# Ledger of designs, part 10: VHH binders against Mechanosensory abnormality protein 6 (mec-6)

Target 1, 343 residues: Mechanosensory abnormality protein 6 (mec-6), of Caenorhabditis elegans (o01811)
Amino acid sequence: DLNKRVYNHTPGPCRVLTDNYKGTAGMTYVESQKRVYITLGYGRAHDLKTKTGIAFYKTNRTDGRSQQEMYDLIEMTINWNGYEYKKEFIPTGIDSYSSSNGRVLLYVINAHPNHQCIHFFQIVESSKLNHRKAICDPSFSSLQDIAVVGPDRLFVTNMAAFGRGWAQILEFSLQTGQGAVYYYDGSKLSTAASSLIAPTGIGYDAKRRILYVGSMIRESIFAYKVAKDTTLELLYEMMLLTSPIGVFVESKTGDIWIAAHPVIHESAWHYTHPENQNIHSPSQILRIRIQEEGNSWVTTEPYANDGATISASSSVVFTDEQMLIGSSFGRLLHCDLTHSYIT

## First folded at step 21 (VHH)

Design ge1 (from gd2 with G53P)
Fold by OpenDDE, last read:
Structure ge1 (fold): chain B 343 residues (1-343), chain A 120 residues (1-120)
Amino acid sequence: as target 1 above (343 residues)
Amino acid sequence: QVQLQESGGGLVQAGGSLRLSCAASGFTFSSYWMGWYRQAPGKEREFVATISPDSYTYYADSVKGRFTISRDNAKNTVYLQMNSLKPEDTAVYYCAREGYLSGTTGMDVWGQGTQVTVSS
């Protein structure tokens, strides 16, 4: 819909946590640490000059920090352990694994045009990461997001045969279904789902063993049952009437949070002209609650913005009445939610 | 059937060394994180060490610098080399496999354990 209009609204007070990076594209919540880890500098994949890395936000508000300190981001130091392509690290999608023994692992998608890989990290100190390895494959043409289903057990989305440019636009226009979900089983890659139309965000409900995969072009979410042998069975398609980019599954409730681009042509224009600060695209956050019967759901819209405050939302995390919104090329937004938006 | 079997335990003097082995069967060993745990009498089971499929290692602070976890994927075996043993290391040592898919991310398969006793 070329005439689609986005009306600004917030679920409560919001503030910008950072605007120092050309992108806060991906986020993951680690409950055991009460931290949200954020990928920084996605804009570098589009030739913007910016620092890349990983930072975290502490969600605990009763840890003795001042009001100002409560909203600080702390950058992680990465020990690359001699990794020769560390300069080509442009992080985007991110997810985590928390072991019962206290170990926390981070898995990160590298959006570098010539080095699209999955990077494996382990948190070794409060603000230090060790790089373990990177998995690269010729089939990685347009990696978008990652969902962890166990230690070194990963689903990743590959959006298209072409990574960028006019060829990709044409691919989307023709809806040729060249997207896929790949699975890494700890040692090898396989295709879990194929013939998908522009898959983007991905999230996993561990309690129900359901994998949610967004489709940017279809403006929908696909729900897959993950079998014990890790094969996927399509359960249903949920129409959103917006383009999902990021997917977050709330572990406690099973609610699905979506970061979306409600006006796709404006998003496309922003992605082709990210250097122009006057170009922006609207942002939208959806919350989907699956009913107990499992075959119906309720969708709400906690947040929407015409792009003036946050452009091209790409990730979302909700925890403890707080919502974080990441964007592809710019700001990270924090919002306090009232109870009316949580129920 | 999925199975883990520990061996190599025994009695050793303080300052001595032991090497534990854990033989795995019934699953694709090379795709799993494997770990060692220990439980002393009257105490809770505690983490000792873990190793990734590609042999990245992680240790409890109490054993760092003294214990080494390793694996041989061709033999479906994980090892624990224990050096500079202390009486406090006395425990039943268990081998475990770290599972996936479930909401409870933890060890889903355990061995029967092997007794390690360190005398003063």
Scores: ipSAE 0.896, ipTM 0.949, lowest interface PAE 0.5, mean pLDDT 94
Fold by OpenDDE, fold request of step 22:
Structure ge1 (fold): chain B 343 residues (1-343), chain A 120 residues (1-120)
Amino acid sequence: as target 1 above (343 residues)
Amino acid sequence: QVQLQESGGGLVQAGGSLRLSCAASGFTFSSYWMGWYRQAPGKEREFVATISPDSYTYYADSVKGRFTISRDNAKNTVYLQMNSLKPEDTAVYYCAREGYLSGTTGMDVWGQGTQVTVSS
């Protein structure tokens, strides 16, 4: 729909947390720490000049911080442990594992065009990460997002055969189904699902053992049952009528939060011209509540923006009556949902 | 059948050393994080150390610098080298496998344990 219009809508007061990193593409919530970890600098993958790294936002609102400090992002220091390609680290998708023994692991997708890998980190101090390893594979042509189902047990989406540019756009237009979901079992990489059309965001419901995979081109979310042997069985497809990019599963409710691009052609133009500040893509956040019967759901739209405030939303996290919205090339947005109708 | 079996426990004097072994069977050992826990009389079970499939290690502060966890994937065995033992290290030591898929991010398989006693 070339004439699709997005109307601005906020669920409550929203503010920009940062606009300094040319990208806040990925986020993960670590409940045990009450922190949201954010990947910074995705724009570098598209030749924008920016710092890359990982930062976190503290979700606790009663920890004695000032009003200003409550919205601070703290950058993590990374001990690369001699990793040779640390300069090629352009983080995007991120997820986490929290062990009962207190260990917290971060798994990060590297969006570097020539070094698409999955990076393994361990949090060793409050603001320090140790790099453990990176796994790379020739099949990683367009890694998008990651979902953790256990320690070093990961599902990752590979969107397309082409990583970027007009060739990718053409691939999408032709709907050749060259996307895939890969599974890493702690030692080996395998294909969990193939012949997918532009898979993007991915999230895991551990309680129900359901993996949700967004399809940008199909404008839908696929729900897969994860078997005990980690094989995927398609349960159903949820039509969204928008392009999902990021997927977040709320652990308490099982609700699915989606960061989406409601106008795909504008998104495409934005991604091919990220250096042009006059080009933006509308942003949209959806919340999907699955009913107990599992065959029905209710979709709401907590947030929508024409791109002026936040362009090309790529990730979303909801926790403690707060919503964070990340974007591929720009701002991180915080919204207070304390008095929102969606809470 | 998935099974873990500890061995190597015993009586040792303070300052001494002991090496525990845990033999795993019934699952793909090389894909799992393995760990050691201990439980002293009247106390809760506590974390000691864990090791990743590729031998990245993590330790409790109480044992850091004294204990070393290692693994041999070819033998499906995880080890705990305990040096500079103290009386407070006296406990039943358990080997455990860290599970996945479930909402509980914990150890899903446990051994029977092996007694370690450190005398003053």
Scores: ipSAE 0.890, ipTM 0.946, lowest interface PAE 0.5, mean pLDDT 94
Fold by OpenDDE, last read:
Structure ge1 (fold): chain B 343 residues (1-343), chain A 120 residues (1-120)
Amino acid sequence: as target 1 above (343 residues)
Amino acid sequence: QVQLQESGGGLVQAGGSLRLSCAASGFTFSSYWMGWYRQAPGKEREFVATISPDSYTYYADSVKGRFTISRDNAKNTVYLQMNSLKPEDTAVYYCAREGYLSGTTGMDVWGQGTQVTVSS
């Protein structure tokens, strides 16, 4: 994609919600709370100076807040309950579980180069999290994203044997297939899929029991049927002609929203030089609508940017006629899709 | 076959204590969140407490500080210690397993329940 060009377009009015963090890498929507939770500070994993944490955006547009307040982010306070490695928390991928009893759990990928783990949180107050535990494993070399299929039932993507840097880039160029999807069943880890080429974003359609796994290098999404015994069966591969990074499955429609890097070499350059503000990567949002028969789909592009407004989009959420776009090292965008052609 | 069986219910005076047990069989108990629910006459079933596989607990506000949920994975049993019981705690108490894959919410297995009656 050396000569690939990205043309800017928006589905409606968009604005920057925040540029105060070196990353808004991951997002998850909690419908029961009408909140989008956002991971902050991924840039720290690449030696950028920034705070890390979790914040949320309220999607409710009629809750009595002022116009200005409607776009506020609220940072969560974390009770670490004595966790000794709390300073090594660099959140990236995030997903959630909402129990019928009102309990909301957050599961977060820690992208720390030397402490890659899955962190378990419970929301205990409106803006407070309790840290339950962290699961670490030697096989966690490049954790990317997480998909919740139940309470403490998780699929996670491990992109490569190398965590970052030029070694990782070389690994990708060789397409050696060192990526994997791991499954945590509430008590132990197992390998759900192996020999994958650079798996990144992951999302779960609970209605259809389909797991969507993005492949950055293959520029595709793989759809897996999740069997009752949690084994994965590959159904089909959707070619995107872009590098998927984040995957969001809309619960109501089953639509797949993808945050992507349409120009992979520029993305690679950005990730190896994130401290240089003159280097940016184009961003792209795709929506894939699966047809009724389940074996065909329509792909649209609601958003594209050359990187000037948002660089290296990494996550996306669509709900209530709103679209949020997160990025690995910078801005969080909000777009109003109330009058969009895609709605 | 997957099964949950509650025991330990009965009649107790206000201020008294009871300990409920729920024996699980037919599945890998240690991998599941387990919970207690209760249903009083004429009321909807309500959440009481839940416990994670690694014994992290969560309680309804109405029972917090009085009830304690615990589990023994070696015995495939979840417990509910109920102290300082009130007449308002009178209900059928159900043990439940929290399921997965089929959705973001849901208890997929329930016991038959055990009656708890607290007299004034």
Scores: ipSAE 0.893, ipTM 0.948, lowest interface PAE 0.5, mean pLDDT 94
Fold by ESMFold2, last read:
Structure ge1 (fold): chain B 343 residues (1-343), chain A 120 residues (1-120)
Amino acid sequence: as target 1 above (343 residues)
Amino acid sequence: QVQLQESGGGLVQAGGSLRLSCAASGFTFSSYWMGWYRQAPGKEREFVATISPDSYTYYADSVKGRFTISRDNAKNTVYLQMNSLKPEDTAVYYCAREGYLSGTTGMDVWGQGTQVTVSS
């Protein structure tokens, strides 16, 4: 008698942009270029056979492309500049900085189990990345996501003290609070917040100076005020009753988009058996509009799927009435939003 | 107080060289991208070059190959070596520091500028 499926719905017509990689885990929107950059191949961190890399989707609908070309992904060529560990690159969390002088920087988390790092790139041509450097600190055990607050200035989430296995499961079950947010100030790394319970997605609202950090186990988003000295002061917690994985903040409105896993035990099973196409994890996208910071907000659900179309949604971008959804081990979706009543 | 002070400007013949310096104080210099901009009379200020805390560089196309930006973090100084100078390089050159945390990207601190005049 039980209906075990999540109620499926979409905000408008959707299509698959790619199914060729085992994972389309992270995304960042670069408004100056009208591009969404996507990290590819996260499944390799879970022993799946897949190519890894970075690609982009062009969001401009009026740039003269044909209907066929509008949904193409363009893969980036990476110039590693002699970096010794280039073969140990599994990109996941990503964010960007676009300056008024035309320079665009990308910052990418490497989720390789044996090479947890933050990689610094510059876009130098239409589809080429120049690798600048990597930061590979011993404290990086389970890097998840990154939020940029300036050139070479960024916050990153580290989810747990143990990177894998039964020790990590025990850590989550006991809720020991071994996660952290680190801050890189352009030269030195420091701890911005500690004793956090499974921090995941992270996003920054520059107009309000608020950093949003998801907690997978708490099923919440924590909002921090970012002081001028970059210290974080907890403002409040938004209880979501779903596990946030990715966070995207609209620059103009401050609306918060969340890619979430509503059934955490199905997500856990999916992560242990990512090769099995019959083991799904539901995918959910929330949009939160803050009515009064800390006091009230309106939550809508533009997308939900029981996992059959897309499992384990891990990232979301909204721009130009378009929504992209990335996933930990699977396909990349694109949806048109056809209704203005989304809150 | 945050201060940027340029020096090294002057008059030079076309094809010549100048080296500009910018002494910085009042902030953690080694954590910031620093840059050079220039402004000719009646024109908008334009980008010349920028350099990261770890000395990764980015140049405007008009100066690439002729100008070199560098920094010395021990001396809190950023430099602009200008070679093969042309009359169109004539401008006031400004040192600048790139900001963070704000809702807009760009330079948040500027020096007073130093005049460079290239005669032909």
Scores: ipSAE 0.816, ipTM 0.924, lowest interface PAE 0.8, mean pLDDT 89

Design ge1 (from gd2 with G53P)
Fold by ESMFold2, fold request of step 22:
Structure ge1 (fold): chain B 343 residues (1-343), chain A 120 residues (1-120)
Amino acid sequence: as target 1 above (343 residues)
Amino acid sequence: QVQLQESGGGLVQAGGSLRLSCAASGFTFSSYWMGWYRQAPGKEREFVATISPDSYTYYADSVKGRFTISRDNAKNTVYLQMNSLKPEDTAVYYCAREGYLSGTTGMDVWGQGTQVTVSS
């Protein structure tokens, strides 16, 4: 039951935070800093001309800034510390770890077609990143997203065996299940789940020890129990009937936010022709509240757009009655949540 | 069972040096961030230094330039080289392991501590 019609609506007033980059693909919220970090320039992985980088948005609306300054996006300076391949950096999936000793770590997927890697950073000073290392495994062909479960302990999704082109299209059409979730344990990389069909967004609920993994082709979220030894046990599948791309889990409530593409064939056209301004992919944000794990949940739709305002939503963050929406090739949106039925 | 055992504490004159060691057992040492904390009499335990599995370091401001944390993954050991010691460095020093998977960040295993006393 494909929904071919998308009815535009918002949870409250929205505005564009930036339209200066071809892509604002990934976001993570660092509560200890009250900042949302955003990856910029994913379009370069699809041959669009754009700058790449990482920036942040300050979520504290009462810190004394003016109305104009309140929506500023602040770009990070990266200290690469001599890393040889720094010019092959197209950041996309992102997550973070905050320690009580003040150390904040940032983990970023590099989606460069010839340099698929996980980059490890420490956030230093107000707006600087210190590069620590990169992990670039030969199995990384189509890295999508990352979920952090501890310092230097992370799950990453690899969407397909083929990184792009006709072989990837055939792979998806046959539903061959060539995607995987990898786990890095602080020293070694291993396969945590295999034979997955187009895994995309990934998010971790630490209170329940559940890892949520989106499947673009199955239009579902898979829930995995994370064992003490970090092995994954599939618990259930939540059928969404829309293609999940980004997953954000609220740390306090466990509510699951999904950035999704409700019309998969328009998404496919948009990704193959990102330069064409007349080819849009509708953008949808879902919020899922689990009522009974595995058996019942309530889904609401805080945002939907036919693609005219924002195309191909790829990430979402909710905090402090604010929602940010990132997109694969375009603008970053900010919305205030003013409708009580969404909370 | 998971264990951390500190050694190398003692009495040192101001300006002197001391090297602490922490022997770890019962877990995959090379996969964890390890750290040193200290607690002076009548004060709360405070962060000193931490080190990643691949030896990236992070220090408290009060010890930068004087203390060096290091590790030997083959020996499952973390070290703290303390130079230019001051009387305010007097404390019980604890080795600690940083946890994961939990909804609470922080150290999940602590050693028993080793006393460091710096005399004037």
Scores: ipSAE 0.817, ipTM 0.926, lowest interface PAE 0.7, mean pLDDT 89
Fold by ESMFold2, look of step 21:
Structure ge1 (fold): chain B 343 residues (1-343), chain A 120 residues (1-120)
Amino acid sequence: as target 1 above (343 residues)
Amino acid sequence: QVQLQESGGGLVQAGGSLRLSCAASGFTFSSYWMGWYRQAPGKEREFVATISPDSYTYYADSVKGRFTISRDNAKNTVYLQMNSLKPEDTAVYYCAREGYLSGTTGMDVWGQGTQVTVSS
């Protein structure tokens, strides 16, 4: 909404974990390691000068670290195993799979305009990634986000048929539904849903077998039942009246956390002028608790900012009474949740 | 009708080799991570090795360098080549399939097991 205003509030004390990268766009929580993995440098896809990579934040607050060390990020070393296009790596959407045998797999969307791919990694040792392979299908024009449903079994969103330029602008203006959800089954890629309008964030609730897909232009979350054969059945639409960008599903409760852009035209200005420090977009985090599937849910807003502290929020993770907020072009934020009505 | 059948177990001398096979049926084998686990008497079942649809491998520390997992997607089979066998490798070896879509991570189908006994 053109007249919408954002009133700043937080769920508790917040701090900046890093401001050294132009973008902290995607995050995934690996509970077996008590780590949040963060993708760094999305701004390079929009012509900003920045280093790209992957780092993690340790969520365990009682592990004996000093106050200064407690908020450190640890950068991962990537062993590319001879991959030819490693310089074309702009990581963004990310998700993970933890096996009971200790193997941890990491799946990362490459948002490079000329190298749209899904990269497959294994986390090895304390802070190394082994690159296994990349999938770079010709249909990948605007990959946004990824949801893991098993080892090497993934749903990904592709926002538009055209990856950029005036053709993409026309596509969105007509609301023609040129986006898709693709499914990778461990060997082959297929289309799981087509004719979608600007799909963005995606998250999976394994206990209920529900896949949540955001639509930036519809300002909604769509809920799909995931059948045993992995086909998708649309169940319902949750209208948010704000543009969802990132989706995080709590494994224990099924609560849905959403990083959203409440003022779409200010977000569009930020994306076109990411280097201008006077242009910013409000950042909003929503939490949705389903009361009755398809019929009723409660929405709360743990965080909102007019863009001065963090602009263009793109991802959210909640764990251990902590919330992290990633952004498309800027800083990574950490908040403690100290207000009991939010937890 | 999902089934996993192990074969190739037996008695071998320490330092010897065995090759285990696991025949799979009733599912799309080429889309799954497959694994080997083992269980000695009185002990918990433990992880040995796993292999992705495209043959990326992961091993338990105790068998690295001695055991090799492989697969043949055309034959729907998983193999475990065990070299430099030690008496502590004595166990029932199980073939397993890794599941998906569930809230529980881990193996969702198990074979019946094959006995491997390593004599000193």
Scores: ipSAE 0.782, ipTM 0.914, lowest interface PAE 0.9, mean pLDDT 87
Fold by OpenDDE, last read:
Structure ge1 (fold): chain B 343 residues (1-343), chain A 120 residues (1-120)
Amino acid sequence: as target 1 above (343 residues)
Amino acid sequence: QVQLQESGGGLVQAGGSLRLSCAASGFTFSSYWMGWYRQAPGKEREFVATISPDSYTYYADSVKGRFTISRDNAKNTVYLQMNSLKPEDTAVYYCAREGYLSGTTGMDVWGQGTQVTVSS
């Protein structure tokens, strides 16, 4: 829809947390730490000059910090342990595992065009990460996002056979279904789902063992039942009428939050001209509540923006009446939810 | 028939060493994080060490520098080398597998445990 219009609205007061990293593409919430970890610098994958890394936001509002300090981001220091390709680290999708023994692991998608890999980190201090390893595979052509289902048990989305350029555009136009979901079982990679059309964001509901996979081109979310043997069974497809990019699943409610690109051609233009500060892409956040029966749902739109405040939303996290919105090439937003959108 | 079986426990003097073994069967051992826990009399079970499939290790502060966890995937065995043992290390030591998929992930398989006694 070339004439699709996005109307600005917020669920409450919003503020910019940062605009310094040319991207805050991915986020994961670690409940045990009350932290949101954010990947920084996705823009480097598109030749923008920026630092890359991981930072976190503390969600606790009663820890004695000042009003200003409550919105600070803290950058993580990464001990690469001699990793040879640390300079090729351009993080995007991220997820986490919290062990009952206090160990927290981060799993990060590297969006580097020539180093499409999954990186394994362990938090060793408050603001320090140890790099464990990276797994790379020739089948990784356009890794997008990651969902953790256990320690070193991961589902990742690969959007297309081609990573970028006209070939990718053609691939999307033809809807040839060259996307896939891969599974890492702690030792080896396998294909969990294939013949997907431009899979992007992915999220896991551990209580229900449901994996949600967004499709950018189909403008929908696929819900898969994860069997005990980790095979996927398609349950249903939810039409969104927007392009999902990031997926977040609330652990408590099972609600699905989607960061989307509501105007795909403007997003495409932005992605091809990320250096141009005058080019914006609208942002959209959806919240989907699955009904008790499991086969019906209610969709609301807590946030939308024409791109002036936040362009090309790519990730979202919701916790304790707070919403964070990340973007592919720019700002990270924080919003307080003062209104109820799901009744 | 998923099973973990500990061995190597016993009586040792303070300052001594002991090596525990845990034999795994019934599952793809090389794909799992494996760990050691211990429970002293009158105390709760506590974490000791864990090791990833690729042998990345993590330790409780109380045993850092003294204990070493390792694994042999070819033998489906995880080990705990305990050096500089202290009376406070006296406990039943349990081997455990860290599970996946569940909402509350943690150790989902446990051995029967092996007694370690460190005398003063």
Scores: ipSAE 0.897, ipTM 0.950, lowest interface PAE 0.5, mean pLDDT 94
Fold by ESMFold2, last read:
Order: structure tokens, then sequence, then C-alpha cells
Structure ge1 (fold): chain B 343 residues (1-343), chain A 120 residues (1-120)
């Protein structure tokens, strides 16, 4: 893409929810609570100084709060229950499970270079997380994202065989396909798909039983049929011509929202030098509606920015005519969708 | 065939104790959250307790401190220890397995139920 242009636009009024953390990388929507949970501080995995944690945004606009309070984030308190590696916690990918009995579970990827793990939490009281356990496997070298298909039943993406450095650069240049999707069945970890090229965002459509997996290098979304035994069958590839980083699937419509980096080399430089104020990566949000599975779909672009307002968009959530955009090293953005015909 | 079979119900004096058991078969028991629900006559079925594959527990407020859910993955069995029983605990108690993949967040397999009756 020779001097690729990104034409800025929004689906309606937008505002910054927070600029206090170096990274707001992952988000999940918990419908039963009307909350979006956000992971904070991903930049610490790239040697930036930042606090890490988890916060939530309340999506209910009619709950009696003032206009000023409507956009507040509430930080969660984590009860680690004696977990000895709590200082090695850099949360990024996140997903959730809610049951009708009021139990809400959160599953969080730890991106710490020396402690790549999946952390299991239960939400207790209004704003507290109880840590249950961590799964840390030697194969976890570059965990990216997580999709929940049941209580303690998870698909996770691991982007490359090498977690960083020269070897990872060579791996991507050769497109050797060293990434994987792993599956945790509540007791055992297994490989669900292997030989993947830089898998990133992952999302599950329970109505269609389809798992969508982004590939940063191929600039595509792969759609997998999820069998009853949880094996994956590749159905098709949606070529996006932009690098998908985060995937969000609307539960009611099955529409797929994608946080993407449209200019690969600017994204690469931004990730290499996240502290450099002069290096930005454009941010793009796509919305895909499947019309005929495997054959036709409609893509719109609700948001695009050249990187000046928000750089390196990494996650997206849509609910209640609201869109939130997280970023790898920067701010969290909120937009109202008031001009939905352009989305 | 996936099956859940409750046992241990009966008639108990108020303030007494009972231990319910649920034997599971036909599936990988150690991979599932298991739960107990109850239904009193004329009432809707209500949540009592649930337990994760690694024995992390969650309780309804009405039974917290009095009931204890536990599991033995080697015996494919989940238990409900009920102490300090009250007449309002009288119900049919059901063992249940929590499902996955379906997009609904409910129990996908139910036992036949066991009657617990607490007399004054």
Amino acid sequence: as target 1 above (343 residues)
Amino acid sequence: QVQLQESGGGLVQAGGSLRLSCAASGFTFSSYWMGWYRQAPGKEREFVATISPDSYTYYADSVKGRFTISRDNAKNTVYLQMNSLKPEDTAVYYCAREGYLSGTTGMDVWGQGTQVTVSS
C-alpha cells in the first residue's frame, strides 16, 4: 500500500473515556450486567511505564446517572487469593460467561513476557474480582485473544512460535504458519488448529456455531465451523485487505465487528516504538453482516482515523447504539451511533 | 447416554442434616460445572449451588453458610451437604450439568430429582 490514505470519519459523536493508561487493549460485553469490561496497561508488555488493571463502563443510559457520570470507568479490585505472580499481570485479551443464576466469570490473557497465562476470575460484589486459577503452558509464547463457548471452555489464539525478537520477524517474513488456536475444555488444554499465520482476534457466534479468527499477516478473517466435539472445520476466508486485531460478534444479529490496522508497516513501527510520540498507526473499525454463509457478506466502516485521535485500535464492542474502541498503547474511545446508515 | 442420578433425599427434622449425591455417567465429568437446583410445590425451580471442574463454588444467598457443594472427579459424583435445615428448604432437589456451545447459558442435562422434606 504506497502511501495508503485513511479518511477519518465517525458514526456519531465520540469522546475519550480514559487516557490514563498505556493501553486499553481488550474488551468484553456482559449483557446481564450492562457492562463493558476493559483491560488496562498492555503497554507494560512493551516496556512502557503504566499501571495495569481491569475496569468497566456501564452501558445503561437510563439508570439515573448525570451526564457527567455517564462516561465514568470503575476500576475493579482484584483479590489474588495468594497468587504469587500477581506482579507479573499484564491483562489484554478478555472474554466472559454469564449464567442466569447471577454468576459472572471473566477470562483474561496475561501478556507479560515471562508469564503468558490465562487467568480465571469470578466477579463478586459490584466491583471485585476473585482470582480462581491460572493456566500457564510452555506453548504459550504470544497469546493474543480469547473466545468463550461455555463456562471454563475457551478458544485462545497464539500468534507465533517465537514470542518476540529477530526470530519472530523471520517467522512472519516467511509466512511459515507457526501460530495456533488452543482449546481448553474445563480440565485439559489441546490444539484446535495449527499452522496458522499470525492469528489475532477471535470471536464466537453461538447461533451459527462459527468461530472467527483473524490473521494479521494474511489480512483476513477465517471462519471455522465448531463441531459438537469442539473440533474446528475451516469453512472459508474473508479477505479484508486490512490487518484484523480484535473481533467482536453481536449475539443477537451475528454481525462481526473488527478492530483493524489498515497500514501494516505503520502498525509494525508503532509496536516497535510505542513510546515515540511521532509514530502512529491508523485505526479502523469494520462491521460485517453475513448474507450467505461462505458466499456473500456486506462490509461497512463505522470508524476510521489516521492515528491522530486513536492509534492502533485493538478491540471493539457495540451495544445499545454505542461503540467502544480500545487501543494497544493508548486511549479508550466511546462513540454514539447516530448516523447508522454509514455503519 | 448422558445421565444424572440423585440420591440421599428423605424426611428430616428441622435443624437436621442431609447429604445429597448425584452420580454422573456418559460424559467427561471433570470438564463441567455441576449444580443443584430445587423446586417447591407451586414454585419455580430455583438455583441452590454450583461448582466448577476445579471445585470453585457459588451459592444462592438463601443457602449460603448452611449448604456445601462438593465433587469427587474420580467417582464422577457431586454432593450437596445440607445443614441447619428449615421447613422452607422442603423441595425436590435436582442435579444439573451446565452446557456449552449453544449460546444459552443454562443447564443442558437434568437429573430426575430427589425429595427433601423438612418437618417442624
Scores: ipSAE 0.800, ipTM 0.918, lowest interface PAE 0.8, mean pLDDT 89

